# Designs tried in a protein design chat: VH-VL binders against Nonsense-mediated mRNA decay protein 2 (upf2). Part 19

Target 1, 242 residues: Nonsense-mediated mRNA decay protein 2 (upf2), of Schizosaccharomyces pombe (o13824r41to282)
Amino acid sequence: LKKNTAFMKRCKSSLTSENYDSFIKEIKTLSLKKFIPEITAAIVEGMMKCKATKDILSSVKIVWALNLRFSTAFTGPMLANLYCALYPNPGYSLCHESYFELKQNENEVSEKDRSSHLLKVRPLLRFLIEFWLNGVVGTPEDFVSYLPSTDSNDKKFRKPWFEEQNLKKPLVVLLFNDLMDTRFGFLLLPVLTSLVRTFSCELFTTEDFEDKETLELVNRLNPVVWRTYLRKSLNSYVDKLE

## First folded at step 23 (VH-VL)

Design v4 (from u1 with heavy chain H101L, light chain R35H)
Fold by OpenDDE, fold request of step 24:
Structure v4 (fold): chain C 242 residues (1-242), chain A 120 residues (1-120), chain B 112 residues (1-112)
Amino acid sequence: as target 1 above (242 residues)
Amino acid sequence: EVQLVQSGAEVKKPGASVKVSCKASGYTFTDYYIHWVRQAPGQGLEWIGYIWPYTGDTDYNEKFKGRATLTADTSTSTAYLELSSLRSEDTAVYYCARGYLFTEYYFDYWGQGTLVTVSS
Amino acid sequence: DIVMTQSPDSLAVSLGERATINCKSSESVLYSSNHKNYLAWYQQKPGQPPKLLIYWASTRESGVPDRFSGSGSGTDFTLTISSLQAEDVAVYYCQQYYDYPTFGQGTKVEIK
């Protein structure tokens, strides 16, 4: 129990490349099955604190190791928790003014709360994309059954990503649709810009790759039809900025 | 045009503190990170840390944790580096630089630099 | 920390000739998913701040002359000036941003 508790604590506070080897060893040796609910919550919290690519990728590998050992029993709840962290009110726009307005109506939302939320969602967005790229998740169908029935306010959980027409769409497509939603302004432009720069090849490139192996990989992960869709969406978004 | 304009040269005694300013213009101040990098005379470049002015979020090189404090004033689009407990080894040109949000830690625009001299 | 090591420390090249600077990282800065390398190159002239030349190991920054090119992957990288010009006299730095930023020690390029 003591070792398991320490493991969970590190998941929450020390999800870094420096601790990678230790995590991998513990994932192989510790009896963690009983603590999966706590571990998934801790991992999501740990992900929120990552600030470097190296740490993010190490964390992805750690999650992958957990996925290999526990399969959907871990990955499902983890993804559900991650989604809920990104979308406390899933029926509304991601980190848009509407989100905060709704919160303000229910509870007083301070500027600090807004800032804190943005800081948390920023790495989580990166992680979702990384999980998608690395085969941890493909579509909303992969984890829809692990979502809660009610939200934090005991209201029916709203889940637009999980409607029938969206269940089989690539997760990244739905994510970027939300990021590029201009109905509530351009509040996420800096975050979007960063993500587009980071994942331009995998998600937005419609041009030929010089490297045949890279092209094959990208085509396998994300068919040209979706890359074209995302590129078009991005172009439309940029046009609206001008 | 994007510009980062830094405060003038400083001369300090060992043990003192210095505060360097970096005024940004030509872009939305809150949409980018401000990084700080220093360069000792005739030496290479050393990253100190970054701040996201919008949220005040900071991260530091472990070497400077506890001595360096990064702040930003969004009303004036100005970032600040304060370095305390100065040593002779802290003598360097200090640069502020603009970077993209989250993990893309390369720098497309730089301030002109501020020379900080620490001497007895 | 990822250690960046450049070679040579100094280079003298005739005008119009090719200049080649190497940079080695202590560990890979390659993102395997898209084969992008988290590496940048800077030019610093005397009395000036560094200027960004290359990012993602091979992408040229806007306004940078075509004679500058970056290549390499993983741990080994190269900055090439195809035809050295007088204005290219400077110290050049490689920088990784796979982790928190670290720089090479610099390579001084001079005219022979």
Scores: ipSAE 0.868, ipTM 0.937, lowest interface PAE 0.5, mean pLDDT 91
Fold by ESMFold2, fold request of step 24:
Structure v4 (fold): chain C 242 residues (1-242), chain A 120 residues (1-120), chain B 112 residues (1-112)
Amino acid sequence: as target 1 above (242 residues)
Amino acid sequence: EVQLVQSGAEVKKPGASVKVSCKASGYTFTDYYIHWVRQAPGQGLEWIGYIWPYTGDTDYNEKFKGRATLTADTSTSTAYLELSSLRSEDTAVYYCARGYLFTEYYFDYWGQGTLVTVSS
Amino acid sequence: DIVMTQSPDSLAVSLGERATINCKSSESVLYSSNHKNYLAWYQQKPGQPPKLLIYWASTRESGVPDRFSGSGSGTDFTLTISSLQAEDVAVYYCQQYYDYPTFGQGTKVEIK
């Protein structure tokens, strides 16, 4: 029991490459099934504290190990918690904090709220993309049933988390459509710019690769049809900047 | 044209503090990290830390935690490095450098450097 | 921390000849799932700040001449200047960004 509490504390505060071997051993040996809700919350909190690529990538491997042991019983709630940290309600966009703020601030949100939101967007968006690249998540179907109910006492304002046509789309396509949304200006341009420099091969390139191994990997992760779609969206976004 | 213009050379006594400024122009100051890197005379480069000017988020090389403080003034597009409890080993050229967001910490534009000399 | 070691410390090369600089990391900086190497190269001319040449081990930064190329993977990396020019006299640094940044000790390239 003491070991389970220590494990959850490390998930919350010490998701590091230095602790990787300990995490993997404990995931294989500890009785964790009854603590999955606590573990999912702790891991999402720990993700926000990862500031080196090596720690992010080790954390993805730790999450993968939990997925191998517990499958959707872990991964569903974990992805739902992560998604809700980025999108606190249906209809939320990464460029603003709430639907109410959208109505009041068509092209502006408060500087304080935007600053706080960007602190969450940076690490959690990175983890969602890495989870997609490593097979932890594919589409919203993988976690939508774990999201909070959208029922309301005022049923006139009910909104689903995802439209039906989007449930089978790659999650990264939906995320980048949101990032490239220009209705509120170019609020996430620096986020998009940084992600393009890091993930252009996996998400945006339509050119043939000389390396057959790389081409097969990229096509398996993100089919050419979606890379073509994302490249077209990026070109449109850049054209609007100019 | 992206430019990072730093404050002039400093001479300090051991135990004192120094504050180096880095004025950014030619880009949106709040959209990029500012990193600080130092280079002792005749030596290589050592990363000190970064700040994201928009949010105030920082992180530091463990060697400098407790002595280095990174700040930014978004109204003047200026980043600052303050290094306290100076030692002779802190004699170096201190650079500010621009980086992209996330954790890929490489540096596309650099300031001209500020020589800080610590001697009694 | 990941220790970066360059060789040689100093290199004298005739104008128009090839210069080759090696960089070795104490740990792999390759994320094998995406085949990316988290490595950059910088040029520092006398009296100037460093200038980014290459990132992802082999991707040239915009405006960098074609004579500069990077190669290697995992723990072993090479910067090549295919035809040395007078303006290439500088110290060259490798830097990893797989973990918190660390730099090689530098390689001084001179004209002989």
Scores: ipSAE 0.714, ipTM 0.856, lowest interface PAE 1.3, mean pLDDT 86
Fold by ESMFold2, fold request of step 24:
Structure v4 (fold): chain C 242 residues (1-242), chain A 120 residues (1-120), chain B 112 residues (1-112)
Amino acid sequence: as target 1 above (242 residues)
Amino acid sequence: EVQLVQSGAEVKKPGASVKVSCKASGYTFTDYYIHWVRQAPGQGLEWIGYIWPYTGDTDYNEKFKGRATLTADTSTSTAYLELSSLRSEDTAVYYCARGYLFTEYYFDYWGQGTLVTVSS
Amino acid sequence: DIVMTQSPDSLAVSLGERATINCKSSESVLYSSNHKNYLAWYQQKPGQPPKLLIYWASTRESGVPDRFSGSGSGTDFTLTISSLQAEDVAVYYCQQYYDYPTFGQGTKVEIK
């Protein structure tokens, strides 16, 4: 029992490459099934603290190990929790105005809220993309049934989480459409530029990869039609920046 | 166009602290990390940490945690490294360097360096 | 820590000839999610700060002459100067950024 509590504490604070072997051993040996809700919350919190690329990949592999052991019983709630951290309600955008509360000092609180939002959105979005690239999630259909049906006041949501035609689209296409939406200005520009730099080939290129295995994987996850679509959207976004 | 201009050389006694400044120009200061890297005389390069000036977010090489403090002043576009409890092995040229935000920690522009000498 | 080891420590090359610098990491710096090698090369001339030459192992930074090229993957990397110029006399460093940054010990390139 104390080992399970220590495991969940490390999920929350110590998702690092240094701890990877320990995590994998514990996932194989500990009795974790009834603690899956707490594990999903702890892992999402821990992901927000990952900085180095190696630690991000280690966290993805830890999630993959939990998926191998518990399948959708873990992965469904984990993806739903991660998505809800990014989108608290159906119909919210990444820049929804409700993220910006507590305006006691109008300018300072507003800049602090933007700062906090960037620090939250960046890791959450990065991990959704990582999970897409590594086969943990493909489309919203993989986790939509695990999303809540009611808000925090137990009232049913007025809108579905996803329109029917979007349930089978690559998740990253939907995320980037929202990220590149300029209705709220360029609030998330630092996140967008970082993701473009890191994943330009996987999201935007129409050129061949040198490695045919890589090309086949990328085409399976994000077909060239969607990469062409995203490149056009990015060009439009850049044009609005001027 | 992009420039990082650092403060002048420092001579310190063991146990003292030093604060090196790095003034940025020619780009939007809040859109990039400022990293700090040091180079002992005749030696290689050692990463100290970074700061994102917009948010104040920092991270450090474990070797320097507890002794190094990174700060930034967005109104003057200036980043600072403070290193406390100086020892003779801290004698080095200290560089600030610009890096892209988030996970890709390579450095496209560097300051001219600040020599810090720690001697009895 | 990912340890970066360069070879040779010093290299003398005739003007116009090829210079080859090797860098080996103690573990792979290939990021499987984006299939990129998180490896950079820097040039440092006497009395100057380092200057970025190459990132992602093989991508030249803007303004860097095309005689500089990077290659390799995983743990083994090479910086090549196809036709050494007088201004290329410097110490060259590799640096990984797959984990927190670490640098090779440097390779001094000089004219024979």
Scores: ipSAE 0.723, ipTM 0.878, lowest interface PAE 1.2, mean pLDDT 87
Fold by OpenDDE, fold request of step 24:
Structure v4 (fold): chain C 242 residues (1-242), chain A 120 residues (1-120), chain B 112 residues (1-112)
Amino acid sequence: as target 1 above (242 residues)
Amino acid sequence: EVQLVQSGAEVKKPGASVKVSCKASGYTFTDYYIHWVRQAPGQGLEWIGYIWPYTGDTDYNEKFKGRATLTADTSTSTAYLELSSLRSEDTAVYYCARGYLFTEYYFDYWGQGTLVTVSS
Amino acid sequence: DIVMTQSPDSLAVSLGERATINCKSSESVLYSSNHKNYLAWYQQKPGQPPKLLIYWASTRESGVPDRFSGSGSGTDFTLTISSLQAEDVAVYYCQQYYDYPTFGQGTKVEIK
């Protein structure tokens, strides 16, 4: 069906607020089930291109609509693809020097490639956090089964997120652990700073916060135990930065 | 102290191109976006686009796509706006401004502005 | 594009009196998750570039006097100067950054 192909093309190239209504209509009416693998891949590509908050939030709603229609059949593969896009080597840490060092050993990693990846990381991280906040994903356990356990050389493919002790931890905690991992320097500082500003309220508000209205709001979004943990981690990170 | 210093006023003919420079100092040039905003005489402000100097990533107002080109030189901490196919309506003061990375498109520091006059 | 509309176009206020500028967006610029608004206010004096006053609708930029305050949510916003000073004579602009940046048409504040 030509309409299905057009839909997938728009997922990949035009995941914007301007196309929101058409996406919602098509998600309700088109026979998309057999194209879920292609759709999930296309959606992730589209996510990488989002620049404005409005487009990101519209895209979150589009993904939510697909999740409602197809459930884990869509959400699982989508999250898996998003993870793989975020982590070029899923067995290693997020966009750290270790990844680039490994790539240099295999192939020449150009500065262009690194820059290109950094451009994609921010929107993908934003989406993951938004998905977590909206209940699309909670923990790595939600999509681990959609990832291979090993690569073609029988080496570990899944990163530490998918170890037994981490499978049930909030996804955002694991994300920020990677972002604030100082073992590889401060390469992700600009990305971290941006995300902290964007999600300071939801993820980093402490229990002693004076504004009761804000506190009530964030208590519904993220338990205080994890906010406290993240705040502590952030403080430690900042201390190391200075 | 954060400073953005722009090049001097320009006078151009219709159909010509103009290139305005913006030299940044007092901060890490690659950690922020450089945005460009113009203001026609006696008029409001119009966003043109942004560049991330570190990666060269750009985004443009649809109105200027195809005519505006943003570039940056990290070695000199200088951003450039080139506008082609100039029209009389392009007469304006052009500002460079610093913005936070990614989605927070507000501007905490501004250049002094560059007047571009397009006249026959 | 999100259209920003300010009111009034011009305002004359006596020294020491309150000045109120309104800004309306054609679409909501509210982030529903944390109720933050993607709105900024700028001050522009003659021959100068705009100066950032307020961001996130109500957060004052460093160095901005306490007499400046921002309020509002969704589509309706207000900049208030509690006690107008002579140096406050300028054009003020609201700006949304929920989408790609757009500005209000400006409000000229003068001394009565």
Scores: ipSAE 0.857, ipTM 0.932, lowest interface PAE 0.5, mean pLDDT 92

Design v4 (from u1 with heavy chain H101L, light chain R35H)
Fold by ESMFold2, look of step 23:
Structure v4 (fold): chain C 242 residues (1-242), chain A 120 residues (1-120), chain B 112 residues (1-112)
Amino acid sequence: as target 1 above (242 residues)
Amino acid sequence: EVQLVQSGAEVKKPGASVKVSCKASGYTFTDYYIHWVRQAPGQGLEWIGYIWPYTGDTDYNEKFKGRATLTADTSTSTAYLELSSLRSEDTAVYYCARGYLFTEYYFDYWGQGTLVTVSS
Amino acid sequence: DIVMTQSPDSLAVSLGERATINCKSSESVLYSSNHKNYLAWYQQKPGQPPKLLIYWASTRESGVPDRFSGSGSGTDFTLTISSLQAEDVAVYYCQQYYDYPTFGQGTKVEIK
């Protein structure tokens, strides 16, 4: 029990490349099945604290190792928790003024509350993309059944991503449509700018690659049809800026 | 025109603290990280840490953790580096530099540098 | 920390000739998720701050002359100045950002 508690504490605060070997060893040897809810919560919290690309990759590999051992029993709840942390108000886009539920008797979200949520949005958005790139998630179908829709007893609580026609779309297509929503201004422009510079090949490039192995991987993850669609959406976004 | 303008040179004694300012203009200050990098005389470059001015989020090179404090004032578009418990090895030019969000820490615009001299 | 080692430490090149600077990292800086090399090059002229030349190992920053090019992958990288100009006299630094940033020790380029 002491080892399990230490494992979950490291998940919560120390998802680092320095701890990677320890994590992999413990995932293979510890009796973790009964603690999956705690592990899921701890890992989502720990991801919010990752601040180097090398540590992000180590965290993705740790999640992958948990997926190999526990499959959807881990990955489904983990992705659902990540999604709910990213979208505290599931009926609204990341850019919407009602993105957060307002406290009782408050007229608008404070700058403190917005700032604290941006601390979450930055790392969680990055990890969702990283999980997509590394095969942890492909489409909303992979985690929709783990969302807390039964608490509301109404599927309209769920975002349009989980409508039947969208369940099999690449997750990043749905995500970037949300990021590029201009109905509420350009609030996430710096986030979008940074992600475009980092993932341009995987999201927007329609040209041939010299690296055939990379081309085959990118086409499997995000077919040319969707990359063309996203490029058109990005061009429209840029036109509205100017 | 993106510009980072730093405060002037400082001379300090061992054990003192120094606070260097970096005023940003020509872009939205809260949309980018501000990094701090130092360069000892005739030496290479050493990363100190970053701040995201909008959220106050920071991280530090372990070498400086506990001695360096990064802050930002969004009302004046100014970032600050405070380095405490100074020693002669801290004599360097201290630069602020702009970076994109996330973990891709390369620096597209730099301040002019601030010489901090630590001597008896 | 990822150690960045440049060679040579100093390089004297005739005006109009090719200058070649090498940079080696102690571990790969090729990120498997996006297939990019997390490597930048900076130019620092005397009395000035560093200036970004190249990121992603080979992508030229806007406004940088096309005589500057970067190449390499994984652990071995090269900055090439195809035709050295007088204004290119500087110290050049490589820098990785796969982990927390670290810089090479610098390569001083001089006119022969």
Scores: ipSAE 0.756, ipTM 0.897, lowest interface PAE 1.1, mean pLDDT 86
Fold by OpenDDE, look of step 23:
Structure v4 (fold): chain C 242 residues (1-242), chain A 120 residues (1-120), chain B 112 residues (1-112)
Amino acid sequence: as target 1 above (242 residues)
Amino acid sequence: EVQLVQSGAEVKKPGASVKVSCKASGYTFTDYYIHWVRQAPGQGLEWIGYIWPYTGDTDYNEKFKGRATLTADTSTSTAYLELSSLRSEDTAVYYCARGYLFTEYYFDYWGQGTLVTVSS
Amino acid sequence: DIVMTQSPDSLAVSLGERATINCKSSESVLYSSNHKNYLAWYQQKPGQPPKLLIYWASTRESGVPDRFSGSGSGTDFTLTISSLQAEDVAVYYCQQYYDYPTFGQGTKVEIK
């Protein structure tokens, strides 16, 4: 129990490359099955704290190791928790305006709240894309069954991601649709810009790759039709920005 | 045109603090990180830390944790580096530099640098 | 910390000749997920701040002459100036951003 508790604590606070070997060893040796709910919550919290590419990659590998050992029993809940962290208020977009409008109805929205949310959203978005790239997740269908039926306010938790027409779409397509939602302005532009630069080839390119292996992978995960769609969406978004 | 303009040279005694400013223009201040890098005379480059002006989020080189404080004023598009408990080895040109958000820690625009001299 | 080591420390090259600077990282800066190398090159002239030349190991920054090129992957990288010009006299630095930024010690390029 002591070792398991320590493991969860590290998931929460020390999800870094420095602890990678220890995590891998523990994932192989510790009896973690009964703690999966806590682990999935803890690891999402840990992901929120990652600030370097090296740590992100290590974390992805750790998650992959857990996925290999526990399969959907881990991955499903983990993705559900990650989604809930990104979208704490079902029915609202990823846009900060919609999120904070709801908060204003509950209490006064502060700059601290905005900052806090942005800080969480930034790494989690990166991780979702990374998980998608690494085959941890493909579509909303992969984890819809692990989502709660209602939110904390007893409202239906279902969002457009989990409507019938969207369940089989690449996760990243839906994610970027939300990121490029201009109904509430351009509050997510900085984050969008960062992600576009990081994953331009994987998500938006319609041209050939120098690296053929990468091209083959991208074509399997995100066919050119979706890349074309995302590119057009991005162009439209940029046009609105001007 | 993107510009980062830093404050003038400083001369400080050991144990004192110095605060260097970096005024940004030509772009949306909140859309990028401001990084700080120093260069001792005749030496290489050393990363100090970054700030995201939009949120105030910061991260530091472990070497400078506890001594360096990064702040930003969005109203004036100005970033600040404060370094306390100055030592002779802190003598260097300090640069602010623009970087993309999150994990792309390379720098496309630099300030002109601020010489900080620490001497008895 | 990832340690960046450049070679040579100093390089004298005749005008119009090729200059080659090597940079080695203590660990791989290749990100397996997107196959990008988190490596940048800078040029610094006396009394000036560093200037970004290359990022992602091989992508030239806007406005950088074609004679500058970056290559390599994993732990070994190279900056090449195909035809050295007088204005290229400077100190060149490699920098990794796979982790928190660290720089090479610099390579001084001079005219022979």
Scores: ipSAE 0.850, ipTM 0.929, lowest interface PAE 0.5, mean pLDDT 91

